# Ledger of designs, part 26: VHH binders against Protein leg1b (leg1b)

Target 1, 342 residues: Protein leg1b (leg1b), of Danio rerio (Zebrafish) (Brachydanio rerio) (q4qrf7)
Amino acid sequence: AVVTENGLPIQWRKAPSDLSHLPISNTGVQVNPWVYSQRMTMLKMVINATNAYMSSMGPGEQENPLWSLPLQLGWKLKSGRLADPTPDSSSTCGSEASDPVCISPLSFFGCVNYYLSVLPFLAAVETGVVSSGGHQMLIQVPAEVAQDYCSSYSDCSTKHPNTMAKWHLFFQSLRQVSQSKESDFNKKDSILGLMWAAEEESIQTASGACTERQKLYSSPEVSFQQSSVNLGAFISAAHYHASIERSGKFMSHLPSRVLQEADSPPNIADLSTEENHALYMLSWMNSINQLLGGSLVDLWRKAMCSAQAREKGQAFLDDLILDPKFPGSSLWSIICVMSTSC
Key: E = the ipSAE of ESMFold2; O = the ipSAE of OpenDDE; V2 = 0.75 times the mean of E and O plus 0.25 times the DockQ between their complexes.

## First folded at step 12 (VHH; framework vhh_enristomig)

Design r04 (from q03 with E100R E105Q; at its last look DockQ between E and O 0.12; V2 from the best seeds 0.00; counts 0 for: pae E 19.2 > 2, placed apart)
Fold by OpenDDE, look of step 12:
Structure r04 (fold): chain B 342 residues (1-342), chain A 119 residues (1-119)
Amino acid sequence: as target 1 above (342 residues)
Amino acid sequence: EVQLLESGGGEVQPGGSLRLSCAASGFTFSSYWISWYRQAPGKQREWVSTIRTGGSTYYAESVKGRFTISRDNAKNTLYLQMSSLRAEDTAVYYCAKSYRPSYWQFDYWGQGTLVTVKP
């Protein structure tokens, strides 16, 4: 899949750097996350505001691990996964051709991304990492699906206290960790640990909130959706350094279109070998984990017992997903061996 | 032709209860999301509640815990059980179906039924 435009997330440059163009009411700034550019702006603001604390990640702003979020959003747009999945829909929402580009509330991945965009943004604002200009941030919610979303920091905290707490902790800890006397290696691992704790919880929260939308997709796409959620657990446990480059490379192997009922990895004719392999591996991982009652992920988590182990884990995940020659049958044995070393 | 006919409106005292019905015809009722809206005098129409095809229910914050939406697919009928009614609940109540099966936007508004909450 195409996941970058000129080395940046899809339509990154088209998104404003701040929300100053939005109307300010007596109650606050009204943000509509179902407008693609506004959602991207929220993410942009978070990345820009956190760059100063990410020196332990490596040289340059490209090393900020939060780059995976806007890249994912862009991939979702480019692959058609932000569109209305309803059959015979005449809506252009979620299409790159729409003006302004919008996100369908019926989109599964759009829904999941909501929890990975709005919640961290609100937490960043609440903790003062992102400046609000003294205004409360209010999030517009489609009325008919209002139950699936939250409209403010307070509302999100009420509905999803654990998720918001983890984001709050992440943003609150950034300055402290970055200014600590710890090694860059330790700082990096700490920051990534906090970030992925929040992201993982967000994905879990989203899985619950967004599950009804799966009924609108083909069986293969639903399988991929579930596999993606499962993958999140593995990536999170490994404290994956999701720089713009690493994330871009990883996501380039994700499917470039919505899967249809007739699609069967690894034999989807119009997808690349890399895309087919990634799909197959993700499905296989999820299937095994389900078969084992979650034991695969648990074992993986145990294997990710140190920063060094997690680095190895990251490399392993890259090989597993990105190398079409990787023997998937060795997954269990490799994870078992890794777990014994902890 | 799509038809939605609301009924059950009337006058009720604060704290009282009322049950609204919406009879639907002209489309496959079970395949659509169905919603209640209301419009108070001088105010814009506002969303009240939605029931999806899978039975999931959603409510505006102002009516949560007081109103219950339900549907009978065999009868092509939508219901709204209202309890603990307040003066601010006074409005014309409308039912609507989703624009498309299992869709988040709604259309085909009925004529509405008036609910008046007064002492």
Scores: ipSAE 0.028, ipTM 0.331, lowest interface PAE 5.3, mean pLDDT 92
Fold by ESMFold2, look of step 12:
Structure r04 (fold): chain B 342 residues (1-342), chain A 119 residues (1-119)
Amino acid sequence: as target 1 above (342 residues)
Amino acid sequence: EVQLLESGGGEVQPGGSLRLSCAASGFTFSSYWISWYRQAPGKQREWVSTIRTGGSTYYAESVKGRFTISRDNAKNTLYLQMSSLRAEDTAVYYCAKSYRPSYWQFDYWGQGTLVTVKP
């Protein structure tokens, strides 16, 4: 799939760097996360505000691990995954040609991404990492889907206390961890651990809140949606360092269109070898984990027992997903061997 | 007034077949997504299958390959053809109408029809 424009997320340059252009009422700034550019702006503000605390990731701001979030939003736009999934719909949401580009409330990935964009933004504002300019941030939620979402830091903390607590802890901890006496290797692992704990909690919360939307898609697309949630457990346990370049490479192997009922990975003729391989591996990982009652993920977590083990785990995930010649059948035995080193 | 009336339930041997029907009235049937759900005693209601306005069909993994959903817009009737039935398919089956035309949320339910698969 196409996931970048000149090395940046899709339509990154079109998204303002702040929300100062939005109308300000007596109650605060009204933010509409169903407008693509406003959701992208929230992510841009979070990345820009956290760069000062990310020197342990490596040289330059492109090493910020939060780049995966706007990149995946861009991939969702480019692959048609922010559109209304109904075949009879006249909705233009999810079309790059629209202005403004909107995100369909019927989109599964639009729903999941809400929990990975709005919740961290609200926590970043609450902790003071992102400046609000003294204004309260009020998030629009369409009435017909209000049960699935929350609209403020306090509302989100009431509805999803564990998720908001983890995002709050991540942002609250950044300055102290970045200034600590630890090696850059250990600072990096600590920051990534806090970030992925929050992201994984968001993904788990979203998979429950967004589940009804899965009924709108083909069986192969639903399988991909479920496999993507499962992959999150592996990536989070390994404290995966998702720089802009690394995330871009990974996501370029993700499918460039919504899957149809006739599609059968790994043999989808209009998708590349790389796209077919990634789909096959994600499906295989999810299926095996389900058949074993969660034991595959449990063994992986056990294998990710130290910062050194996690770095090796990241390299393994790169090989597994990005190398079309990697034999998927060896995954279980390799994870078993890795876990014995702990 | 919206009404959904399920029928066709009954007792069947393992491996057997049944066809469920859902007669709909009080709304423009052809404009709405319609689903089957089921609920076994003491368990949560679970999604089984959905058919959209364009005829696209979707199935829960547990029933894929064994159940077929269809609709007849001329008769305002939804069907579920069930085959290779198992004891775990024993449940009350409900049809459900989407909240709004071509919409993902389902909020209106029929009264249900009981399917019993004998051990």
Scores: ipSAE 0.000, ipTM 0.125, lowest interface PAE 19.2, mean pLDDT 85
ESMFold2 (binder alone), look of step 12: mean pLDDT 87; pTM 0.875

Design r05 (from q03 with W33Y S56K; at its last look DockQ between E and O 0.01; V2 from the best seeds 0.00; counts 0 for: pae E 16.6 > 2, placed apart)
Fold by OpenDDE, look of step 12:
Order: structure tokens, then C-alpha cells, then sequence
Structure r05 (fold): chain B 342 residues (1-342), chain A 119 residues (1-119)
């Protein structure tokens, strides 16, 4: 899949750097996360505001682990996964051709991304990491699915207290961790741990809120959606350093289009070998985890017992997903060995 | 010119039923999502129900199981069958068309029809 434009997330440069162009009312700034550019702007603001705390990640702003979020959003756009999946839909929403580009509220991945965009943004604003200009941020919510989303920090906190708390903790901790006397290695791991705790919780929250949307997709796509959620657990546990480069590479192996009923990885004709492999491995991994009642993820989490172990885990995940020659059958044995090494 | 004209409102007792209609003109009715909204006195307008082009229906939690939205594309008419009406259902009911075909935002409303539920 295409996941970058000029080395940046899709339409990154088209998104304003702030929300100053949006109407300000007596109640606050009205943000519409269903406009692609506005959602991207929220993410942009978060990344820009956190760069100063991410020196432990490596040299340069590209090492900010939050880059995975806008990259994901871009991938979703490019792959058609922000569009309305309903068969009778005639809307151009979610298409790059739309002006402005919008996101369908019935999009599963759009829904998931909401929780990975709006919530962290609101938390960043609340904690003062992102400047609000003294204004309250109000999030527009589609009426038809209003129950699936929240409209403000307060509302999000009420509906999803654990998720918001983890984001709050992440942003509140950035300055402290970055200024600590710890090694960069430890700082990096700590920051990533906090971030992924929040992201993972967001994905879990989203899984609940967005699940009804799965009915609108093909079986293979639903399988992929579920596999993606499962993958999130593995990535999170490993404190994956989701730099722009690593995330981009990783996401480039994700399917470049919405899967249809006839699609069967790893033998989807119009997808690349890499995409087919990734799909197959994700599906396989999810299937095994389900068969084992979730114990695979638990074992993985156990195996990710130290920063060093997590680093190895990251490499393992890269190999698993990105190497078409990786023997998926070895997953269990490898994880078992890793878990015993803790 | 887009026109939406609601009708069928009136007074009804709690537990009663009422059927609202919305006559649409000035646009390709069958291509758009059509919705019902309502506004109670002193309250903000709230979404009630939407029917999509393919017939898929959505309802606010407060009306689920009691209200049924339907459409007749041949007649360019939207309906809302209301049953088990409650006092809290008292409102002016508006029909609305989506901003664009198969889109969730609604930008045009009729003048509304008043539904009053009282003993």
C-alpha cells in the first residue's frame, strides 16, 4: 500500500498546522474530525507539540513514535477504508477526490482512527501539551452514530475514562520522562510504554464502539479488521518504536484496497506478495490467538518483560509481517522461547 | 428548489400512535438519505431517525422499537410511524435531506409538524 507522499502521511501538507481557521464560538472551537484535513491537523498538532520530548527516540522529528497515527489515517484514505462501505452508497466521502475530503462515520477504520486521533488530541490539549489558544475544543459528532463518539474532553472522559486517563498520563509524563536522568534507552521505552498503553486502550475502546460497522464489510475485510486489532496488542506489548520510517515500512505491507468477499490471502491476485503475506500472517496470528483463547497474546506480553526483550520483540514483529519468507508456523515456538527467557 | 413538507402531526394520548409524512421535491429523492428530527420546546433539535437509499434505517435510542421510518421513492415521501408515544415525544418534527447523496450530514429541513402527546 501507498502510505506516504513525499515521505509524509497522505495529504499531510494539505492539512493546516493549527485550527485557527475554524470558527470560534462562545463555547469553543468546533472541530470536525470527519473532515480528513481537520483530523490530520489534530494529529499534526500533537506530533509537533511532542517533538521536544522525543529526543530519546533518536535524532530528528521523524523519530517521534506518534507518526504512526497520521500514517495510519493516510493509509486508510488511500486504501479506500475511510469510505462508506454500504453497497448502496453513492457518496464520494472518504475518497481523495472529495472536496473537502471527508471520512465516513460508517467506516470501521475511520471509527477506530477516531479514537486514536480525537482522544489523544483532546488529552494533549487538556494537559497543555497542545495549545488551545484558550479555547475549548468541541468535536462534531454524526447524529446517526452519536453514541459511538464523544464531543469533548469532558464527554470523552465520561464515556471512556480509562482510555482518556491513559492519554492524559502519557502527555503529562512526557516532560518528566524527557527531563529525567535516565538513559535514552530507558526514556524511550518509558515513553513508548505510556503511549502504547493509551493506544491499546483506544483500540480496545474502538473495537467496542465500532463493531457494528463490521457488518457492512466483506468477511475477509472483517477478518482483517479483527486481525489488525489483534496486531495492536502485539505491537503495544513490544513498545514498538513507530517512527515515520518504521511505521511507513510496516504499513506499506498492509492491503492497498478494501478486501472483497472473493479475496483469500495469500492468493489475492492484485495485491503484492508482501501484502498477501502480511494479510496471511495477521490472519493466522489472530486465528491462533483466538483458538488459544487469547493466551498467545498473554504469552507474548509475558515475553515482553524488559526493554531488551521488547526490542527483540519489535524485530520479530517486523520479520513476521514484513518478510514474505517468514515461517508463520514458528510463531508459537518463538514466542514460547522468548517467554522463557524473561 | 428543494422542498420538504411535513404533515400528520397532531395531538395524541400517551400510548397512542401517529404517522408523519414528509413530501419531498426539488431533488432526486431516491438518491439521498432522509431523516427525521424533532425539537421539543426549550430544547435543541435532536436526531430521531434516518433511512438510507438502500432502505437501511437508523434510530435514536429513545425511539427504537417505537418508531419506524420508511420511504416511498415513487411518491417522494418519507414516513415516520410512531407508536407507544410518550409525553417526551412532544416536539415539532422535521424531515431533512442529506447534504449529499449517501452522506450523514443533513442541511435542509422542512417547516415541521407539531406532535403533542398529552392526556
Amino acid sequence: as target 1 above (342 residues)
Amino acid sequence: EVQLLESGGGEVQPGGSLRLSCAASGFTFSSYYISWYRQAPGKQREWVSTIRTGGKTYYAESVKGRFTISRDNAKNTLYLQMSSLRAEDTAVYYCAKSYEPSYWEFDYWGQGTLVTVKP
Scores: ipSAE 0.023, ipTM 0.366, lowest interface PAE 5.6, mean pLDDT 92
Fold by ESMFold2, look of step 12:
Structure r05 (fold): chain B 342 residues (1-342), chain A 119 residues (1-119)
Amino acid sequence: as target 1 above (342 residues)
Amino acid sequence: EVQLLESGGGEVQPGGSLRLSCAASGFTFSSYYISWYRQAPGKQREWVSTIRTGGKTYYAESVKGRFTISRDNAKNTLYLQMSSLRAEDTAVYYCAKSYEPSYWEFDYWGQGTLVTVKP
């Protein structure tokens, strides 16, 4: 899949750097996360505000681990995964050609991304990492889907207290970890650990809140959706350093279109070898984990017991997903060996 | 209008030193990443060094310990102090500014200054 434009997320430069163009009323700033550029702006504001605390990641701002969030939003747009999946829908949302480009509230991945964009943005504002200019941020949610989406920091904290607490802790901790006496190695591991704990909680919350949307997709697409959630647990446990380069490599192997009923990984003719491999490995990991009642993920988490083990885990995930010749049958053996090392 | 003007290049003997300068104008210098890149004859442009707005510095392995990047925000000037120069350091040296404040992508480049280290 195509996931960058000039080394940046899809339509990154079209998104304003702040929300100053939006109406400010006596109740606050009205933000519409169903307009693609506004959701991207929330992510841009979070990245810009956190760059000052990310020097332990490396020499440049491309090392900020939050780049995975706008990159995945761009991939979702480019691959048609922000569109309304309803048959015979009149909606043009999710089309790059629409003006403004919009996100369907009925899209599965648009729903999941809400929990990875709006919730962290609200937490970043609440902790003061992102400046609100003294205004409350009020998130527009269509009445038809209001039960699925919280719309303010207070509302999100009430509906998803654990998720909001983890995002709050991440943003609250950034300054202290950045300024601590720890080595850059330890600072990096701490920041990544807090970030992935928050992202994983958002993904788990979203998979519950967004599940009804899966009924409108083909069986292969639902399988991919489930496998993507499962992969998140492996990535988070490894404290994966999701720089723009690494996230881009991962996501370029993700499918470039919504899967159809006849698609059967790894043999989808109009997808690349890399896309077919990634789909096959994701499906295989998810199937094995399901057969084992979740114990594959549990063993992986146990194996990710130290920063050194996590570095090896990251390299393994790169090989598993990105190397078409990597034998999938070795995953179980590797996890067993790694878990006994702790 | 954004301007980046490199200077300080010249010919030196191996083991010698040079100090490069990059005079910046037309933007809020203190808010942007400014980096040094170089391009040797027949080779692709490569990253040399970066200084972040907070002053933390980063170097390519090939120059670490020999080059020092610094900035003077009051003078809107970026510097590269080069010492223990080697033949492989021969290149045109460029300064570059980030695309947006605090962004890593660089979309404005200077004209470059030539550094030649005699064999």
Scores: ipSAE 0.000, ipTM 0.220, lowest interface PAE 16.6, mean pLDDT 84
ESMFold2 (binder alone), look of step 12: mean pLDDT 84; pTM 0.851

## First folded at step 13 (VHH; framework vhh_enristomig)

Design s01 (from r02 with T50R; at its last look DockQ between E and O 0.01; V2 from the best seeds 0.00; counts 0 for: pae E 22.5 > 2, placed apart)
Fold by ESMFold2, look of step 13:
Structure s01 (fold): chain B 342 residues (1-342), chain A 119 residues (1-119)
Amino acid sequence: as target 1 above (342 residues)
Amino acid sequence: EVQLLESGGGEVQPGGSLRLSCAASGFTFSSYWISWYRQAPGKQREWVSRIRTGGSTYYAESVKGRFTISRDNAKNTLYLQMSSLRAEDTAVYYCAKSSYPSYWEFDYWGQGTLVTVKP
């Protein structure tokens, strides 16, 4: 899949750098996360505000681990995964050509991304990492889906207290961790650990809240949706460093279109070798974990017992997903060996 | 200011029991991983036990089955119940707080409490 424009997320340059043009009431700024550029702007504001605390990731702002979030939003747009999945829908939401580009509240990945964009943005504003100009941020939610989405820091904290607490803790802790006397290697692992704890909690919350949307998709697409949620557990346990470059490479192997009922990985003719391999491996990981009652993920988590082990885990995930020649048949034995070596 | 205050150390016969306490203040106790470490005379400090924010407990192999770590978040207190004590358990025992919430590295330590198991 195509996931960057000139090395940046899809339509990054079209998104404003702040939300200053939006309506302001006596109680706050009205933000519409169903407009693609506004959701992208929330992520842009978070990245820009956190760059000062990310020197341990390496030189340059492209090393900020939060880049995975706007990159995946761009991939979702480019691959048609923000569109309304309803049969015979009159909506053009999620089309790159629509004006304004919008995100369907019925999209599965649009729903999951809400928990990975709006919730962290609200936490970043509440902790003061992102400046609000003194205004509360009020998030617009369509009435017919209001039960699936929270609309303010207070509302999100009530409905999803663990998720909001982890995002709050991540943003609250950034300055302290960045200024600590730890080595850069340990600072990096610590920041990534806090970030992925929050992202994994968002993904788990979203997998419950967004589940009904899966009924509108083909069986292969639902399988991919489930596999991507399962992959999140592996990535988070390894404290994966998701720079622009690493995230871009990873996501370029993800499917470039919504999967159809006849699609059967790894043999989808109009997808590349790389896309077929990634789909097959994600499906295999999810299926094995389900057959084993979750114990594959448990063993992986045990194996991620130190910063050094997590670094090796990141390399293993790269090999597994990105290398079409990597043998999937060794997955179980490798994870078992890694788990027992701790 | 962060404060960790260990107590409960003393002299014990082989096979005996002791309960160590660590009173914590100056931080949100329930958000941090807390551990016990010990240091015998002339030896390096070694990890003994850890309890995470969710209550999961972990033990060094040398103490597994004999020591039990617990925490009381309402009282901001960490405990180590030691039983079947041996001469090799003689050490100064320290409680330690993780550097950050839910973090594996520990860089703040109490003053320690001495446990002596008379051979």
Scores: ipSAE 0.000, ipTM 0.103, lowest interface PAE 22.5, mean pLDDT 84
Fold by OpenDDE, look of step 13:
Structure s01 (fold): chain B 342 residues (1-342), chain A 119 residues (1-119)
Amino acid sequence: as target 1 above (342 residues)
Amino acid sequence: EVQLLESGGGEVQPGGSLRLSCAASGFTFSSYWISWYRQAPGKQREWVSRIRTGGSTYYAESVKGRFTISRDNAKNTLYLQMSSLRAEDTAVYYCAKSSYPSYWEFDYWGQGTLVTVKP
C-alpha cells in the first residue's frame, strides 16, 4: 500500500498546523474529526508538541513514535477504508476525491482511528502538552452514531475512564521521563510502554464501540480487522518504535484496498507478494491465538519481559510480517523459546 | 473429531437444479462460518458461497442469483440450493469450516460431492 506522500502521511501537508481557523463558540473550539484534515491536524499538533520529549528515540523529529497514528489514518484513506461501506452507497465521503475529504462514520477503521486520534489529542490538551489557547476542545459527533463516540475530555473520560487515564498518564509522564537520569535506552522503552498501553486500550475500546460496523464488510475484511486488533497486542507488548520510517515500511505491506468476499490471502491477484504475505501472516497469527484461547499473546507478553527482549521482539515482528520468506510455522516455537529466556 | 460430509451431488441437465447437504459434527456448528467451495477438473479450488453466524450469506459472482446457501443449526447441516445449473458448474463441491468462530480462514474440508452438468 501507498502510505506516504513525499515521506509524510497522506495529505499531511494539506492539514493545518493548528485549529485557529476553526470556529470558537462560547463553550470552546469546535473540532470536526470527520473532516480528514481536522483529524490530521489534531494528530499533527500532538506530534509537534511531543517532539521535544522524544530525544531518546533517536535524532530528528521523524523518530517520534506517534507518527504511526497519522500514517495509519493516511493508509486508511488511501486504501478506501474511510469510505462508507454500505452497499450501493452513493456517498463519496472517505474518498480522496471528496471535498473536503471526509471520513464516513460507518467506516470501521475510521471509527477505530477516532479513538486513536481524538482521545490522545484531548488528553494532550488536558495535560497541557498541546496548547489550547485557553479554549475547551469540543468534538463534533454525528448524530446518527453519537452513542459510539465522545465529544470532550470530560465526556470521553466518563465513557472511557481507563483509556483516557492511560493517555493522560502518557502525556503527563513525557516531561518527567525525558528529564530523568535514565539512559536513553530506558527512557525510550518507558515512553513507548506508556504510549502503547494507551494505544492498546484505545483499540480495545474502539473494538467494542465499532463492532456493529463490521457487519457492513466482507468476511475477509472483517478477518483483517480482527487480525489488526490482534496485531496491536503483539506490537504493544513489544513496545514497537513506530517512527515514521519504521511505521511507513510496516504499513506499506498492508492491503492497498478493501478486501472483498472472494479474496483469499496469500493468493489475491492484484495485491503484491508483500501485501499477500502480511495479510496471511496476520490472519494466521490471529487464528492461532484464537485457537489457543489467547495463550499465544499471553506467552508473547511474557516473552517481552525486558527492554532487551522487547527489542528482539520488535525485530521478530518485522521479520514475521515484512519478510515473505519468513517461516510462519515457527512462530509458536520461537515465542516459546523467547518466553523461557525471561 | 471434526467431520464434514457432503451429499446430494449427481448428474443434471443444463438449467436443472440440485441441493447439496453438508453434515457437520465434532464442533459447535452454529459458532462457525461455513463455506462451499468447488473444484473443477484441472482447475484450482474456488470459493462459491459462505454463511456467517447469524445467517448472513455471501456468493461468488459466478453463482449469484442461482445458488442459495443456508444452514440448519439444529441439524448441524449446511445446504446449497443450486438452480439454473450450467456446464461450468461441473465440479466437486466441498464444504469447509472456518478455523475460528466468525473467521474466514478454513481448517477442515469434507471429501466433496461431484456435480456434473451435461446434456
Scores: ipSAE 0.040, ipTM 0.547, lowest interface PAE 3.0, mean pLDDT 92
ESMFold2 (binder alone), look of step 13: mean pLDDT 83; pTM 0.831

Design s02 (from r02 with Y103W W104Y; at its last look DockQ between E and O 0.02; V2 from the best seeds 0.00; counts 0 for: pae E 16.8 > 2, placed apart)
Fold by ESMFold2, look of step 13:
Structure s02 (fold): chain B 342 residues (1-342), chain A 119 residues (1-119)
Amino acid sequence: as target 1 above (342 residues)
Amino acid sequence: EVQLLESGGGEVQPGGSLRLSCAASGFTFSSYWISWYRQAPGKQREWVSTIRTGGSTYYAESVKGRFTISRDNAKNTLYLQMSSLRAEDTAVYYCAKSSYPSWYEFDYWGQGTLVTVKP
């Protein structure tokens, strides 16, 4: 899949870096998260505001672990996953050619991304990490889908208290952890732990809130959607360090188009070897976890019992997902990680 | 132990209708995605339709608007209502179950039922 544009997320440079471009009413700043550039601006503001607290991740702003969020949004645009899935729709949403580039509220991945962009943005504003300039944030949500999308910090805290609490805790804690006396290794692991706890909660919440949208997609695409949610649990438990480079490489192996009913991983002719491998392994992991009643994820979480174990877990996920030559006895390999970690 | 038994095939005139059934046993029918496939003599097997555990339905372009897939979880039975049949619909029709719950790969197949549409 194409996931970067000059080393940055798709259309990153076109997104303004602050709220001054947004419509302002007498009651606050009007933010329309269904315009691609506005959703990207929310993510840009969060990254820019958190860079000062990320020195433990390594030198340079490219090491900020929040880069996965705008990169995934860009991948969703390029892969057609922000489009209206309704059959025979005339909508141009999800197309780079649309004016403005828009995100369909009926898109599954557009819905999931809402929970990974709007909710963290609202928490960042509430904690003061992102400056509102003294304005209330007025998040626009179409009336037809209003039950699926909370639109203020207060509304989101009422509807999704655990999710908002975890984002709030992450932003609230970031300065304190960055200034602590701990080693950079332990600061990094702590920051990543808080971040992934929030992201995983968003993904789990979104999987429930967005589930009705799945009925308009092919069987292979729904399987991939479910596998993506399951993958979040493995990445979260390992405290994956999602720099631009690592996120970009990981996402470049994700499918470059929406899957069709006839597609059968790992043998989809117009997808690369890397895309077929990643898709197959993700789908296999999800299916085995379901057969085991969730216990594969539970065992993985237990194996991620220390910062050292999590580092091994990150390396294992890279090998399993990104290396087409990685051995196919993956369940045994996962068990081996568990036995050497704890 | 797993069994898929297709029935309801036969000979019809062009423009006619048939209803195929697939009786399932040996697995938790309601947990799996179930599909219809078909294979004409001398051709490779092709996908026709899929129904998911939640009831969502999918169709190949060649049958869209003419075929309707459905399931009855209480009777462990899959159906395919076929209408406006054409000569190119002549094939052995198979039902198939997904390899795992909510899985797109189908690796277990019935014996099939023959549908013949006179040229």
Scores: ipSAE 0.000, ipTM 0.196, lowest interface PAE 17.3, mean pLDDT 85
Fold by OpenDDE, look of step 13:
Structure s02 (fold): chain B 342 residues (1-342), chain A 119 residues (1-119)
Amino acid sequence: as target 1 above (342 residues)
Amino acid sequence: EVQLLESGGGEVQPGGSLRLSCAASGFTFSSYWISWYRQAPGKQREWVSTIRTGGSTYYAESVKGRFTISRDNAKNTLYLQMSSLRAEDTAVYYCAKSSYPSWYEFDYWGQGTLVTVKP
């Protein structure tokens, strides 16, 4: 899949750097996350505001682990996954050709991304990491799907207290961790741990809120959606360093279009070998985990018992997903061995 | 042991109807996605329809509006109601279960039942 434009997320440069152009009411700034550029702007603000705390990740702003979020959003747009999946929909919403580019509220991945964009943004504002100019941020929600989304920090905290708490902790801890006397290696691991805890919880929350939308997609696409959620658990446990480069590379192996019922990895003709492999492996991994009643993820979490172990885990995940020659059949044995080392 | 046994095949005239059945055993039927495939002589096996655990149904474009997939979990049986049959529907029809829960691939197939549509 195409996941970057000139090394940046899709339409990154088209998104404003702040929300100053948005209407301000007596109650606050009205943000519409169903406009692609506004959602991207929220993510952009979060990344820009956190760059100063991410020195332990490596040299340059590109090392900020939050880059995976806008890259994911861009991939979703590019691959058609932000569109209305309803059969015979005449809506162009979610298409790159739409003006302005919008996100369908019926999109599954758009729904998931909402929780990975709006919630961290609101938490960042609440903790003072992102400046709001003293204004409350109000999030617009379409009336027909209002039950699936939240509209402010307070509302989101009420509906999803655990998720918001984790984001709050992440943003609140950034300054403290970055200024600590710990090694860069330890700082990096700590920051990533906090970030992924929040992301993982967000994905779990989204899975519940967005589930009904899965009825609108093909079986293979639903499988992929579920596999993506499962992957999130593995990535989170490993504290994956989701820099712009690493994330971009990883996501380039994700499917470049919405899957159809007839699609069967690894033999989808119009997808690349890499895409086919990634799809197959993700599905396989999820299936095994389900078959084992979740014990695969549990074992993996156990294996990710130290920063060193997690580093190895990251490499393993890269090999598993990105190398078409990776022997996936060894997954269980490898994880077992890794778990015994803890 | 997993078993899938198709039945209901036969000869029918164009425009006719036929109902296929697939009796399943040896696994938790309700927990798996079940599909119909077909293979015409000299052609590759092609997907026809899938019914998911939640009951959602999907169809190949070539059979959409004419075929109806359904399942009876109490009887561990899959059905395919075929209507408005065409000559091009002539094939051996197979039922299959997903290899794992929510997996793309189907790994276990029945022996198939032959459907012949001819005047």
Scores: ipSAE 0.029, ipTM 0.503, lowest interface PAE 4.7, mean pLDDT 92
ESMFold2 (binder alone), look of step 13: mean pLDDT 83; pTM 0.842
ESMFold2, look of step 15: ipSAE 0.000; ipTM 0.175
ESMFold2 (binder alone), look of step 15: mean pLDDT 84; pTM 0.845
OpenDDE, look of step 15: ipSAE 0.010; ipTM 0.276

